# VH-VL binders against Probable D-xylose utilization operon transcriptional repressor (gntR): the designs that were tried, part 5

Target 1, 226 residues: Probable D-xylose utilization operon transcriptional repressor (gntR), of Paenarthrobacter nicotinovorans (Arthrobacter nicotinovorans) (q8gal4)
Amino acid sequence: MDATSKRLTRTTVASQVRDFIVMEIAQGRLPLGAPVREMEIAAQLGTSQTPVREAFRELAALGLLESRIHVGTRVRQLAEKDLVEAVPIRSALEGIAGRLAANNYHKHAEEVRGSFEAMKEVAEGGDRRVFAAASTTFHRSVVRAAENASLLRAWNALGIEVMTILAMASSDIPLDDAAESHRPIVDALEAGDPELAEHALTHHVAAYLPATAHSNGGVDAAVQAS

## First folded at step 4 (VH-VL; framework fv_tarlatamab_arm2)

Design g33 (from g01 with heavy chain Y58W)
Fold by ESMFold2-Fast, scan of step 4:
Structure g33 (fold): chain C 226 residues (1-226), chain A 122 residues (1-122), chain B 109 residues (1-109)
Amino acid sequence: as target 1 above (226 residues)
Amino acid sequence: EVQLVESGGGLVQPGGSLKLSCAASGFTFSGYAMNWVRQAPGKGLEWVARIRSKANSWATYYADSVKDRFTISRDDSKNTAYLQMNNLKTEDTAVYYCARNPYKYLSHFDYWGQGTLVTVSS
Amino acid sequence: QTVVTQEPSLTVSPGGTVTLTCGSSTGAVTEGYYPNWVQQKPGQAPRGLIGDTYNKHSGTPARFSGSLLGGKAALTLSGVQPEDEAEYYCLLYYGGAWVFGGGTKLTVL
C-alpha cells in the first residue's frame, strides 16, 4: 500500500472535478445553458477524462448538467420550481447540521467565522454571484461542522450553489443585509445551543423561497413547499 | 501597467520606529484591499497586516506577532498605503512587500511590489 | 497558534506533473479557508497564481491548477517547464487574517 492511495481515500479526483465545475457555474464562468466538454475540463485540471466523465455523471444526476446523444453536455437551465422543491429538503438537512454543529463548534469555529467574514467582505462588492458562492461556502462550513459524512454527502448532492444563485437572482435584498442575516446562525453556534442553531438555520433557509412562489394557483408558497 | 512600489526601509535600532509607504499606479487604488507581507532573510513569507477599501469601512487586520506595534493605513487621494512600525524587534528584520486584492473577491493576491528591506540591529 | 504546512521540497522532470499540498494544524483545509497560491522565483518579488482554491490570476499559465485533495489545498502543474522552478507558497484565510505556509521549493531536473 502506498501513501498516495491512503491520501486519496477521503476525496476522489472525480469529487474534486465535481466541486470545480460547481464553482465554475457559481462564478459564472460556466453560464447556465453553456456547453461543457470533458476534454476541456480534463485539460484545465491536469487530469484524464475518466474522473471527469465520472464527475459529469454525478452532476447530471444532481440536475446541474444534462447530456444528450449527439448534442453533448450542457449546464442545465434551472427553473424556479426546482428551488421551491429543494428548499424544504435543504432546510431539514441544515437544521440537522446546525443541531450537531453546535456541539462541535469549538473544533470548527475558525472556518465558520472565517466564511462568515468572507460573506461580509464580498457583499460590499455588489456581485450577487460572487456572494452566492461565499454564502454556499459558509453553509457548507456549518454542515461540515456537524461531523456527519452522510449528511455532508447528502447536502453536496442538492446543488446548493446553483440554488443560491437562483435565490439571489430572484431577490432584491441588499447584499450587506443578506450577509448580516447569517449572524443569528453564528451566534447560536457560538452559544453551543443545538435547538437555537437548528431554528436559526431552518428559518434562514426558508427565506430562500422565491417571492413569486408566495402565491401560485391560489395557494401560498409555505403550503406548496410543505 | 499595475505597479506597487515600496519605500521607507532602512537600518533601525531595537525599540525604534519606521514608516513604510506603498505607492500604487496603473489601477483604481481605492477599489482594492492592501496587504503588507514580510520575508526574513532566507525564510518564508509572513502576512503582516491588511486594510480594506472604503466599501469595507477601511477595516484593519494584523498578525498576532505585530499587533499593537504596527499600524496599517491608507490615503486614497495619494494612491498610497502605509505601515507604521513601532517598538521594532530584531525578529522584524525582513523585506516588506505590498500586495493587493480586489474587494469584490476575497482572495487573489495578484500583484506585489518589489519590496523594501528593514534591518533591526544594534 | 495555527501552522500551515507544505512539503519543504519537491522534484519533477521537465514535461512531468507534480502536485503541491497545503495543510492546516486546525483541521482539514476546505474552500472555507479560501486557499491562495503564490510563486516566488529566486531574487524576485512574489506573484499571485491562484486564489479562492481554483481562481487563476489572468497571467497564470494554463498548466497551473488549484484544487482540494485529501483535506488539503493542492496546486498541480502539468507539463512542467524549466521556468517553473521556484518557491511556491500557499496562504489560508482566517476571518480577515491570512496565514502563509512554509513554502515548497520546486526543482525541475
Scores: ipSAE 0.522, ipTM 0.772, lowest interface PAE 2.3, mean pLDDT 84

Design g34 (from g01 with heavy chain K104W)
Fold by ESMFold2-Fast, scan of step 4:
Structure g34 (fold): chain C 226 residues (1-226), chain A 122 residues (1-122), chain B 109 residues (1-109)
Amino acid sequence: as target 1 above (226 residues)
Amino acid sequence: EVQLVESGGGLVQPGGSLKLSCAASGFTFSGYAMNWVRQAPGKGLEWVARIRSKANSYATYYADSVKDRFTISRDDSKNTAYLQMNNLKTEDTAVYYCARNPYWYLSHFDYWGQGTLVTVSS
Amino acid sequence: QTVVTQEPSLTVSPGGTVTLTCGSSTGAVTEGYYPNWVQQKPGQAPRGLIGDTYNKHSGTPARFSGSLLGGKAALTLSGVQPEDEAEYYCLLYYGGAWVFGGGTKLTVL
């Protein structure tokens, strides 16, 4: 047994494997539609196949990986339909997070401000995939500030980073504007205003709906998500 | 190929001033935030100052220990970052390192210079 | 006063495994702090080892890995070599500014 496997329980290692694969997808190192092999991931991370299989099952349940008979496991090729379905769920979860986080902000202010500034720095580089990762980190910091473990687990289960990459890829918004669009969220949290924070987050996330949703009455769906 | 070379260190009396330079080569300097980090004899590393790119209006950040005394600046046409140190104190004695930080992601202090020694003593 | 805390010293035998940790006075360390790890050998300039939690620099040996463990950033060395004896520093990001940990002196014997 290798040294890395000895340090952690199987459950903890599986969570780390899951996070690693999500990051590889988000950074483009594991492309949409690409094959993913348990043995390769296990070797790369210095762990056994058991926690990798657990991570693969979790990611398949989240819709990020898919398995086919005789083809094996692949990164799912996500469609606009998936974003149309996921964005309202994300909006609702982050609205709840904003409301709760406003009450706890003083304990989490450094992380939230730090991740907001990080988005602004990354925006200068013009890499939309890198920006998507930074944006996801910011949103996760707000969800973490809610101090609700069930909410954080549910939010983490949605594969937010991959969905953010797809939303950014379908958008032509300048990255500096995308970063700055998060300022009302930070301002609401700084003010300790739960209602304003909930509205800022639900409205912000609803704007991630694909153009397809807008052309087919998505304006009404976006308003409802607020 | 990537190189950072510090210069301008030396012996100076308390209350004196000194200007350090960090000459960069082998990369697109304007795309990187630049940092100054110091290390007092036998002590750990301490981050001192940071300057961002022109796109962020050359925004600057300072450790509380050097605020109002040190000024970080850069000249992209010369691929050089500077640290102007005023009203130097004995506790400013340290090796001063220049280190780069890509502004398009916060993932590296990947390249460092060899350092320049600043000794503040009477 | 934001304080970043590391173990002052750790000892490991050649071929062994050791984990160094990095904590923040502001709360649990997450990926939002963009943890970085640098190595400094006696009489040498520091060198970048790991950025953004687990991203290795191109020259970093495979035996090094970064992670988040128990609300702290972690640097793990597996199959430690004698040349790994060094001071290891973590850095955390605080909205434009960086803060170093006090450093961990790793002794290999």
Scores: ipSAE 0.382, ipTM 0.726, lowest interface PAE 3.8, mean pLDDT 83

Design g35 (from g01 with heavy chain K104F)
Fold by ESMFold2-Fast, scan of step 4:
Structure g35 (fold): chain C 226 residues (1-226), chain A 122 residues (1-122), chain B 109 residues (1-109)
Amino acid sequence: as target 1 above (226 residues)
Amino acid sequence: EVQLVESGGGLVQPGGSLKLSCAASGFTFSGYAMNWVRQAPGKGLEWVARIRSKANSYATYYADSVKDRFTISRDDSKNTAYLQMNNLKTEDTAVYYCARNPYFYLSHFDYWGQGTLVTVSS
Amino acid sequence: QTVVTQEPSLTVSPGGTVTLTCGSSTGAVTEGYYPNWVQQKPGQAPRGLIGDTYNKHSGTPARFSGSLLGGKAALTLSGVQPEDEAEYYCLLYYGGAWVFGGGTKLTVL
């Protein structure tokens, strides 16, 4: 097996099918809520049904596709409104997490540093979806460091990984820069500075809100409305 | 397809030095992090050192038991990783394996060599 | 000095189900430690089985699965075969470095 080819060029057919579907969704060519048929994707990409079915199963597990009674497999009905609403909530929850985690960091430093280093390692592979998973793992490690079970449950309920996959797919930020953008979070936590950690996390997460979805207006409107 | 072949093991006196080599073939060596893992006779596996690819500035990592005595290096032009072992102790006696690290999404330690025996004895 | 602990030995009958666990002295094992599982048969070099908690390597039989269980990484074998008798090692990621567990000798009786 040529594992290097799979890692560096993503030449696995199932992986390429997965990437294609994610990009079609990210670019709006495959609309949210639209039916996705294995036969049509196979025909469009000139491949057999087996790798397409494998890609469908993985995307369903990630929450991008779903099977509904009487309607078959569809792109999850995740409206732009869901992203606009979820990002401010995530920002607030992770800000609280950062504040609490700064006081507990000595007990969680290995996991947080490890997850940060993992993001840097994954960035070199060039796989934006794998980076999204590593980024999600890092953020969860910070939330876990807050030592607040209710906060972790609320954060887990937001579907962070699927949101991160969509954000990364629609972004052209270099993965090395994406990984490095998390360094201020780690630095603030290591310094044991609750205010700085809260600030680092709230501003980092707010950057995930797309400009065309009123990213500045959405954040400002939420603050002004409150 | 993928092959890793260790060499350079042998008998050495305490305080001596040995340099192990791990020759790679069947994949793009320069894109992989490489590890050295050892196993003392009748004991478990112990990770000893890792070197990353050029993209990560050949960053190196060591187990505390070898940190000041062993140096991991690589020569991408020869598709070979090395472990320079200095100030060897009897407790360094082990079969030394090399193993590759793809990026996290492809699973670490997927391929291993057959090992080379290092015996440190008077 | 981090210690990774595994059951020293476990026994299972052919066709049975067995779960091996991997714990850390520093606290609960989470996905942030990127648990990996390696199999070693007597007289052979080790081979990778599972990476990143539950991601199987190419060639790993379907009966093997990885998970997180009660603050530990877990390797489950369902429908165990005689050829599964081997030593199983977990290893956890600590920011660039890796730490192996002591290994579990799985006996298939």
Scores: ipSAE 0.412, ipTM 0.737, lowest interface PAE 3.3, mean pLDDT 84

Design g36 (from g01 with heavy chain K104Y)
Fold by ESMFold2-Fast, scan of step 4:
Structure g36 (fold): chain C 226 residues (1-226), chain A 122 residues (1-122), chain B 109 residues (1-109)
Amino acid sequence: as target 1 above (226 residues)
Amino acid sequence: EVQLVESGGGLVQPGGSLKLSCAASGFTFSGYAMNWVRQAPGKGLEWVARIRSKANSYATYYADSVKDRFTISRDDSKNTAYLQMNNLKTEDTAVYYCARNPYYYLSHFDYWGQGTLVTVSS
Amino acid sequence: QTVVTQEPSLTVSPGGTVTLTCGSSTGAVTEGYYPNWVQQKPGQAPRGLIGDTYNKHSGTPARFSGSLLGGKAALTLSGVQPEDEAEYYCLLYYGGAWVFGGGTKLTVL
């Protein structure tokens, strides 16, 4: 393998490290505000510091981690304001994803349907952070079904896992109901109806806006709640 | 502290029936999905059946190889899962394990029993 | 009908690194298939090792890690120990039902 091939392999490991850290945050094992150390992550995943450092750098650019002088790297604490800003973007991206995915659904039906059933099972446990991870996995399966790499990259850049945790924390919806709220998305995709799928995704994602937000007042209406 | 103990295995003739039991202790059984997994002598693991908790209406799932012949059930008051095996074939000869899925995670097969041997032979 | 494929056998030297993979006949394996890894040592019952792609069972040594690689689920052992010689099975989720791979016999020489 030449130097280019080795560099590409190292970059792939970094993306896996990034995904692992995001999942740890989503599942609550890495709390908002918690310190994160390169050496601990490297040891845990059986890799070197280089891909971990690259993952940290990317997560900092995405706003999930922050590095402060003399304090080190920590998981960023997000406010409802961040959710109010991101939800309209997510809604638009997932609407596009749904429309495209409806045309490709036959290739991706097992993953999408499986992820939906997974959300229902995780809802039994009552752990909202674990449910947030399962919900994120379901939404990502729909975005993957769109078969548009640029769309998937843009969607991954939004910090969906943390956004979903914040949305679930701001909601009183029972987890069983939260899981079932995704059924119209699956039904639209199975029907192969692009317009219905786009509508189902945009409407579903819009419901993640906190009740405290004034939709017409915009970002400035949102404040950190809990 | 978590224990899963299978019982009910033994020798049976082709076309016969057996009912396996999986007795659970050391955890809140009612919150867990339960699986039966088998392993024929010298072969790999094969998933057989799964039953969800009451929250998912005790939904059941079966491998194609056992559909219509095997029935998974549970009795939460006894902390026990069951596998009713009908119209047994020589190909059903295997060690049968029970394994749990935690309710707080979809996909962990974290604890397994020691297994019970079912031999289908004339 | 779905087939889950693993390498039948792999060999690694003590202290070495080895990666086992798990593929599906239906297409690329993603985290949506909730890949699980199970270890079975000779004459013993299986034990859970990794769930939800990355999540270790509480007794799983730090040298084991789960990931997704090239459209497959992957189990990587770094700094392999002699006691890691075992059969390793992956298991994928298909909407309530589970499908095992054929298993990988890991030999530590």
Scores: ipSAE 0.378, ipTM 0.721, lowest interface PAE 3.8, mean pLDDT 83

Design g37 (from g01 with heavy chain K104E)
Fold by ESMFold2-Fast, scan of step 4:
Order: C-alpha cells, then sequence, then structure tokens
Structure g37 (fold): chain C 226 residues (1-226), chain A 122 residues (1-122), chain B 109 residues (1-109)
C-alpha cells in the first residue's frame, strides 16, 4: 500500500515552471517557433527569474527550447521532419532494449510491472500530461532492464518525456486504451521472448509518428532516395 | 477471441454503389488501423484502403485504382470499419477482405475476415 | 507503376527446405518496406504469417522464418509439411500504399 508511488507531482519551483511550459506547448498556447521570455513566464507564474532560467536550461537540454545570441529563447521549430527523424531512432533503441530486457526480466520484473500498474492507475484519472510522465517511466524501466548504460544514456538524450507529452496532446485515444496498448510489451518480457519484445516495442513506438509522415517523408523519403 | 466479419457484398450494376462493413470483436478496435484488401476471381490479392486510429486522426490511404471512388471510414462505438464504394466498374468484382494492423502503424496483417463477394455486372 | 515480384511457383518435397523471395521494381528491399507474408489456401481467407520482415504472427509454425536476402525479402520454410501447400503473398509498403506481389504457388510433393 504505498500511495506516494502513484504520485508524479514534482515539488521544486523550477520543475513546476518546466511542466507549465511543456503543457503550454502541448496545448498549442505556446506555438512552435514562438519567443519565450523569462520575465514574462516569471510574472505569469508569480515567481522569480532564477527557477524560470533553470527550467529554460532543462528544456533547452531536451531540445524543446533554443537560445541564440541576438535571437533570444524560442520554442524549437519542431518540423514534421524532426519527429519523422526522432521516432525511428527511439523505435530502434527501444527495440534493442526490449530484446535485451527479455533476457534480464527476472531482475527487473517488479519495477517493470510496477510501472505498468502505475500507468493504468494514472489512466483512470484522465490527466494526459500525468499519463505521459507515467508512460515515459514505464519505457525507461524497460530500457533500464536492458542493463546497457550506453543505451540508457542515448535514450535519455532524446527528450522522450517531452515528445510523449506532445504525442498525447495530439492524440484522442482514450487513456485506458493507451495504457492497455503496453500490455503486449509486458507479456513478451514476462515470457522471456526477445523477438516478440523487440517487435512490441518497435511498433508501439512507431505509432507515435505523425499522421502525415507517410505522405511527406519517413518511409516515403527512404524509398525516393533510391 | 479476435474476429473480423465482413458484410454488405452482393450484385450491383456498373455505376452503382455498395457499402461494405467489417464488424470486429475480441480486441480494442479503436487502437488499431484497419485495411480493405480485395481478390478478383482467380487472381491475386490487391490492397485497397487503410484507415488509422483516432490517435492518428483517422488518416486514410487508397490504392490509385479506387481513389476518388471509394471511401474508408470507421465507427469505433460500433467496432466497425466501412468501405463506401461508388461508381463501381466491372473490374471491381472481387472478394473483399478486412484486415487489421497491430500496434497501429506499419505492422503485419495479423487477422483477416472471411471476405464478402462483390459482383459488378449487368 | 510499382511492381512487387515473386516466383510464380515453387515445388518442395515433404521435410525439405524452400525459400520464397519478394523483390521491388524500385530497388533493393530493406526493412523500411515493412515486408509482410500472407498464406492463402484454396477457398479460404488469407492468414498472416510474418510481419515487419522477421516477426511471426502468434499462430505461425516455428518452421516459417522471414529475412532479407540479396536485396529481397525472403520467406523460408524448413521441414515442410503437406499442409504448407498454398499460395504465399508478400506485400511491401511504398509511402502510404501497400503493394502485393503476384503470389507464389507452393506445391508440396
Amino acid sequence: as target 1 above (226 residues)
Amino acid sequence: EVQLVESGGGLVQPGGSLKLSCAASGFTFSGYAMNWVRQAPGKGLEWVARIRSKANSYATYYADSVKDRFTISRDDSKNTAYLQMNNLKTEDTAVYYCARNPYEYLSHFDYWGQGTLVTVSS
Amino acid sequence: QTVVTQEPSLTVSPGGTVTLTCGSSTGAVTEGYYPNWVQQKPGQAPRGLIGDTYNKHSGTPARFSGSLLGGKAALTLSGVQPEDEAEYYCLLYYGGAWVFGGGTKLTVL
């Protein structure tokens, strides 16, 4: 009975500022390419510039914000091309993770199952942002189960939580269905089936590709580059 | 468990219309992409149309041979996919199959229905 | 017009090994084409066998395997059984559209 393990609320002011900015971006109120000013965010949230500046640094490290000399800070212009490029990389990395994790599952079963159950509980609450965080935690638990430090570092560098929040914001899928879509991953890992785990992860992640990816790039671009 | 059942086929005159249905059961239909595939008598399989889930804005794709004449749609509340076929031609005569894609995007055609026959003839 | 090419027919003895191939008019087949393999017996609906180049449908017998071979997708049957006699179709993904091969009729004698 540990209710605190269900909570995904961050307590630092900088983390709250980060979450606010990500939510504004996810809901379209802070458009891609738009300028973001530290003083305006600080005034809006009733805080000082210090935690806002820290949040900006974190978001810049995740590739969501860009700061240039003479230009200032902007929401990165995440073109369709950026998502088309990032999703296949994430799919490949998580496929490798699933294959390796199936072989090590007995050491990590509690963490992976716990993350899956937490994701299902969060889905019942209906908060898509909180669900995105829970989903990211689940995927990270699988990557950790692969027991490959280089893979985990590469995966962490992709800004997965932010991309998941954007995917959830652009999606109408019911959260209970979104949570349940992860069951084949858990089943494959529990069966110790590396090939099924790789397949489950690769195609689960591929579902995050934008609706236009096929028409304007991705596989289309690969075929045209004969 | 997982089952797909097509209906709505029959005999129709050239230039006529038919609407096919694919009733799904045994899985969370709303999370899966759905396809229509046809097979003319004594011929091979031909992919016709695909519709993605609500998560991908119900994006639709069509074979050039049916584009602008056929419309794929779905009703997640009824676990049913549809193929509205307009301005039918004799070369549209075929058994029409419904097939799903697991994990929503670019996966195998794992489950198929039994098919429904469409005959376009005077 | 994009064309997906398969052997029209192949024959194999029971217990033998046979490989079917699937080629594209656009060039070498890679995993980016998401090669799929489907089995169809006379008078029956098609059945999914292999997706995404290597991945078996849960009901697919262990004797079936998918791969890439010489710039083509490949389906290999080892220890062929009489019930494996069927038409085998591959299909490849081309930027929004799926295209089926002409099918391979496998005869088991």
Scores: ipSAE 0.000, ipTM 0.404, lowest interface PAE 17.5, mean pLDDT 81

Design g38 (from g01 with heavy chain K104G)
Fold by ESMFold2-Fast, scan of step 4:
Structure g38 (fold): chain C 226 residues (1-226), chain A 122 residues (1-122), chain B 109 residues (1-109)
Amino acid sequence: as target 1 above (226 residues)
Amino acid sequence: EVQLVESGGGLVQPGGSLKLSCAASGFTFSGYAMNWVRQAPGKGLEWVARIRSKANSYATYYADSVKDRFTISRDDSKNTAYLQMNNLKTEDTAVYYCARNPYGYLSHFDYWGQGTLVTVSS
Amino acid sequence: QTVVTQEPSLTVSPGGTVTLTCGSSTGAVTEGYYPNWVQQKPGQAPRGLIGDTYNKHSGTPARFSGSLLGGKAALTLSGVQPEDEAEYYCLLYYGGAWVFGGGTKLTVL
């Protein structure tokens, strides 16, 4: 029916709206903490409010947008508290992953090296959203190489891609530098050295901790190496 | 509007050489990576070579089956990509297509040419 | 040595749903292989459908979707039309190089 055809078209449009908003956030054109209005997005993209509302709902579920009853919808902001809480957890999980992956690297070298090369390739294109996805894919390849299903499930539950998108949106680091910062991880894994790989992952992730965050003895000891 | 047109195909004997061209129009060619893909008669598609944009230092990649025999290149001033084929073998007989990758995306093969036939006789 | 495997042929009725899969000899296919899907009709040049696992190209009909399924890349057609009868190829990224699958001949009957 016409209603079914229009419904499928609206679903496709909602996906396009979602991708547009993600790109605007990743490139910094839609600032962190900024209000996002359904009518404005609908007018900008030449569509109705329905697919925009569907896209907003999906993005809110992913943690890129926040909806508040009296304030409306806005782009989520990463607070220092969010990074102080999440970075030690991510660092610990990826450190364990690096250690285990070094022992299994010969079985997974193609995927890990391939995802690193892909990250370098997309970095030169300048698309921060595409880079965020490629970076997430690289880290997931290392976690997958650990051959520990519980670890992969826990890591997937952290919403790493969303955090990476928000971090790229709030950063002006050149993408080629961001890509190259991952080379010590690949080198450690190729060396097959579990201690070196754990250190490389832990150190890399710890660099995401804000310099202005107040120290908490336990957190600082867990996150940062001397 | 976007168009890719291959040319330079033909009949050549084993050990010979041939240079294919892919003329692009309707888009900013210099921003796109370009691929060559071939299809032997009655067979499936086989990726042959890729060249990136100037922003990516014109980096090149080749399938193992053509390494050291084929060279991919481009001339952005002419909006054209090339495939220089040396030491041709009968198994190189195929329709050769060019295909683009959009700027910043390594994995989108969005537009393809119509193909040019290369026949390497025995 | 690397082989990308697809079903040689599949049949679906008009309006039905069918899923094509794409596997790698090197192990489970993940998003790190950047799966692409290409359609080719008899006597025609190939046409890009999906890149980077999920991303539709401009002009790809809404009824096509990409995903990962059971360690393989997947292309799903929902509400198949007669004009969807074609060969479908997947290709996977291996750190600079691409490898095509053998193709799936989709018959709409």
Scores: ipSAE 0.113, ipTM 0.657, lowest interface PAE 5.4, mean pLDDT 84

Design g39 (from g01 with heavy chain Y105W)
Fold by ESMFold2-Fast, scan of step 4:
Structure g39 (fold): chain C 226 residues (1-226), chain A 122 residues (1-122), chain B 109 residues (1-109)
Amino acid sequence: as target 1 above (226 residues)
Amino acid sequence: EVQLVESGGGLVQPGGSLKLSCAASGFTFSGYAMNWVRQAPGKGLEWVARIRSKANSYATYYADSVKDRFTISRDDSKNTAYLQMNNLKTEDTAVYYCARNPYKWLSHFDYWGQGTLVTVSS
Amino acid sequence: QTVVTQEPSLTVSPGGTVTLTCGSSTGAVTEGYYPNWVQQKPGQAPRGLIGDTYNKHSGTPARFSGSLLGGKAALTLSGVQPEDEAEYYCLLYYGGAWVFGGGTKLTVL
């Protein structure tokens, strides 16, 4: 048990370092494309380099940080190509999720509605990192309501939270507008309308495409805010 | 410096009514959701009611055990939340606590009052 | 109806590590339930420790951490101190309403 206890303690420290870096990125204090040094973060947080290095590896695996030959580690910048490739896949998966979730909504209404209400409440606080997490939680609740384990595994593999964090960090859309843009999804699910729910989700996610008239690189509420 | 102070508890007969108050100080009350939580003698905590901020239209929520008997309200000008308790039952005997939720993190029950005892005589 | 389940009691030695869990009758606990952890010492009012799964209150000691573990919310104490002996309650969010667990009495021996 001692070894297990030490593993949990180390994981907790590394996770706190990870959360700190994510918050710095989401709030713009660590700009997109900016270099990030292990020693500097360790000194800033008063910790050793071991948990910082662990956090860096995890964030790189999640796609929030990237390492370049001769350049070092930096905060990832979402390229148009990344969104063009990921958004259609996400849209298709979430559309399927909405259709299936509408049939099961009565079993999952509390989680889905709760996540939506939480998004609205955190939006009034103006914290983009907290909002990005709440938005990801909401979308995941809809995918869970589909009651399809393969769909959930595929959706989890897309790195949706990372994309949402990076999109929120690069956007100045009011968070209350971003939260409200999710209402048509909830309304369709509560109506038990599979076709409307599929449409609401595919339309909502498609707004993340850079090519839309009101999209600025994956902003959640772009279509609704304009 | 954040402080929540409950008052209005006491002895009441079954079927009676009682109104509890929660006076807040040391923070911007109007931005916080407020909760009532109770604890029967020798038992655990039970969430009773919640009222959201003005930004959320003062939306109210209740535990099934008190629905239609209790009403939560607030007066932001007085920095006070209330719990109107009607048709009281012996089972409502408990210490009643007031607790806040920050508007930025709705899931954080960060500060609690010291509680006020409500005894419904049998 | 909806039930939130915690271990009734746990014992840990000073300096040890212990994990308390919080489960829901509705299924696996996810971040969508916004797990909260509250501490209550004998004869005292409850105090908030952790909100939104892992977010610490400013007064919460570094040795406390929140997480999701095996379909449940978890509260881990590392390097337990004698003053950590208390009852710990979790709360889960159900679409506007909150539901408390039965509480875990932590004994530090």
Scores: ipSAE 0.007, ipTM 0.551, lowest interface PAE 8.9, mean pLDDT 84

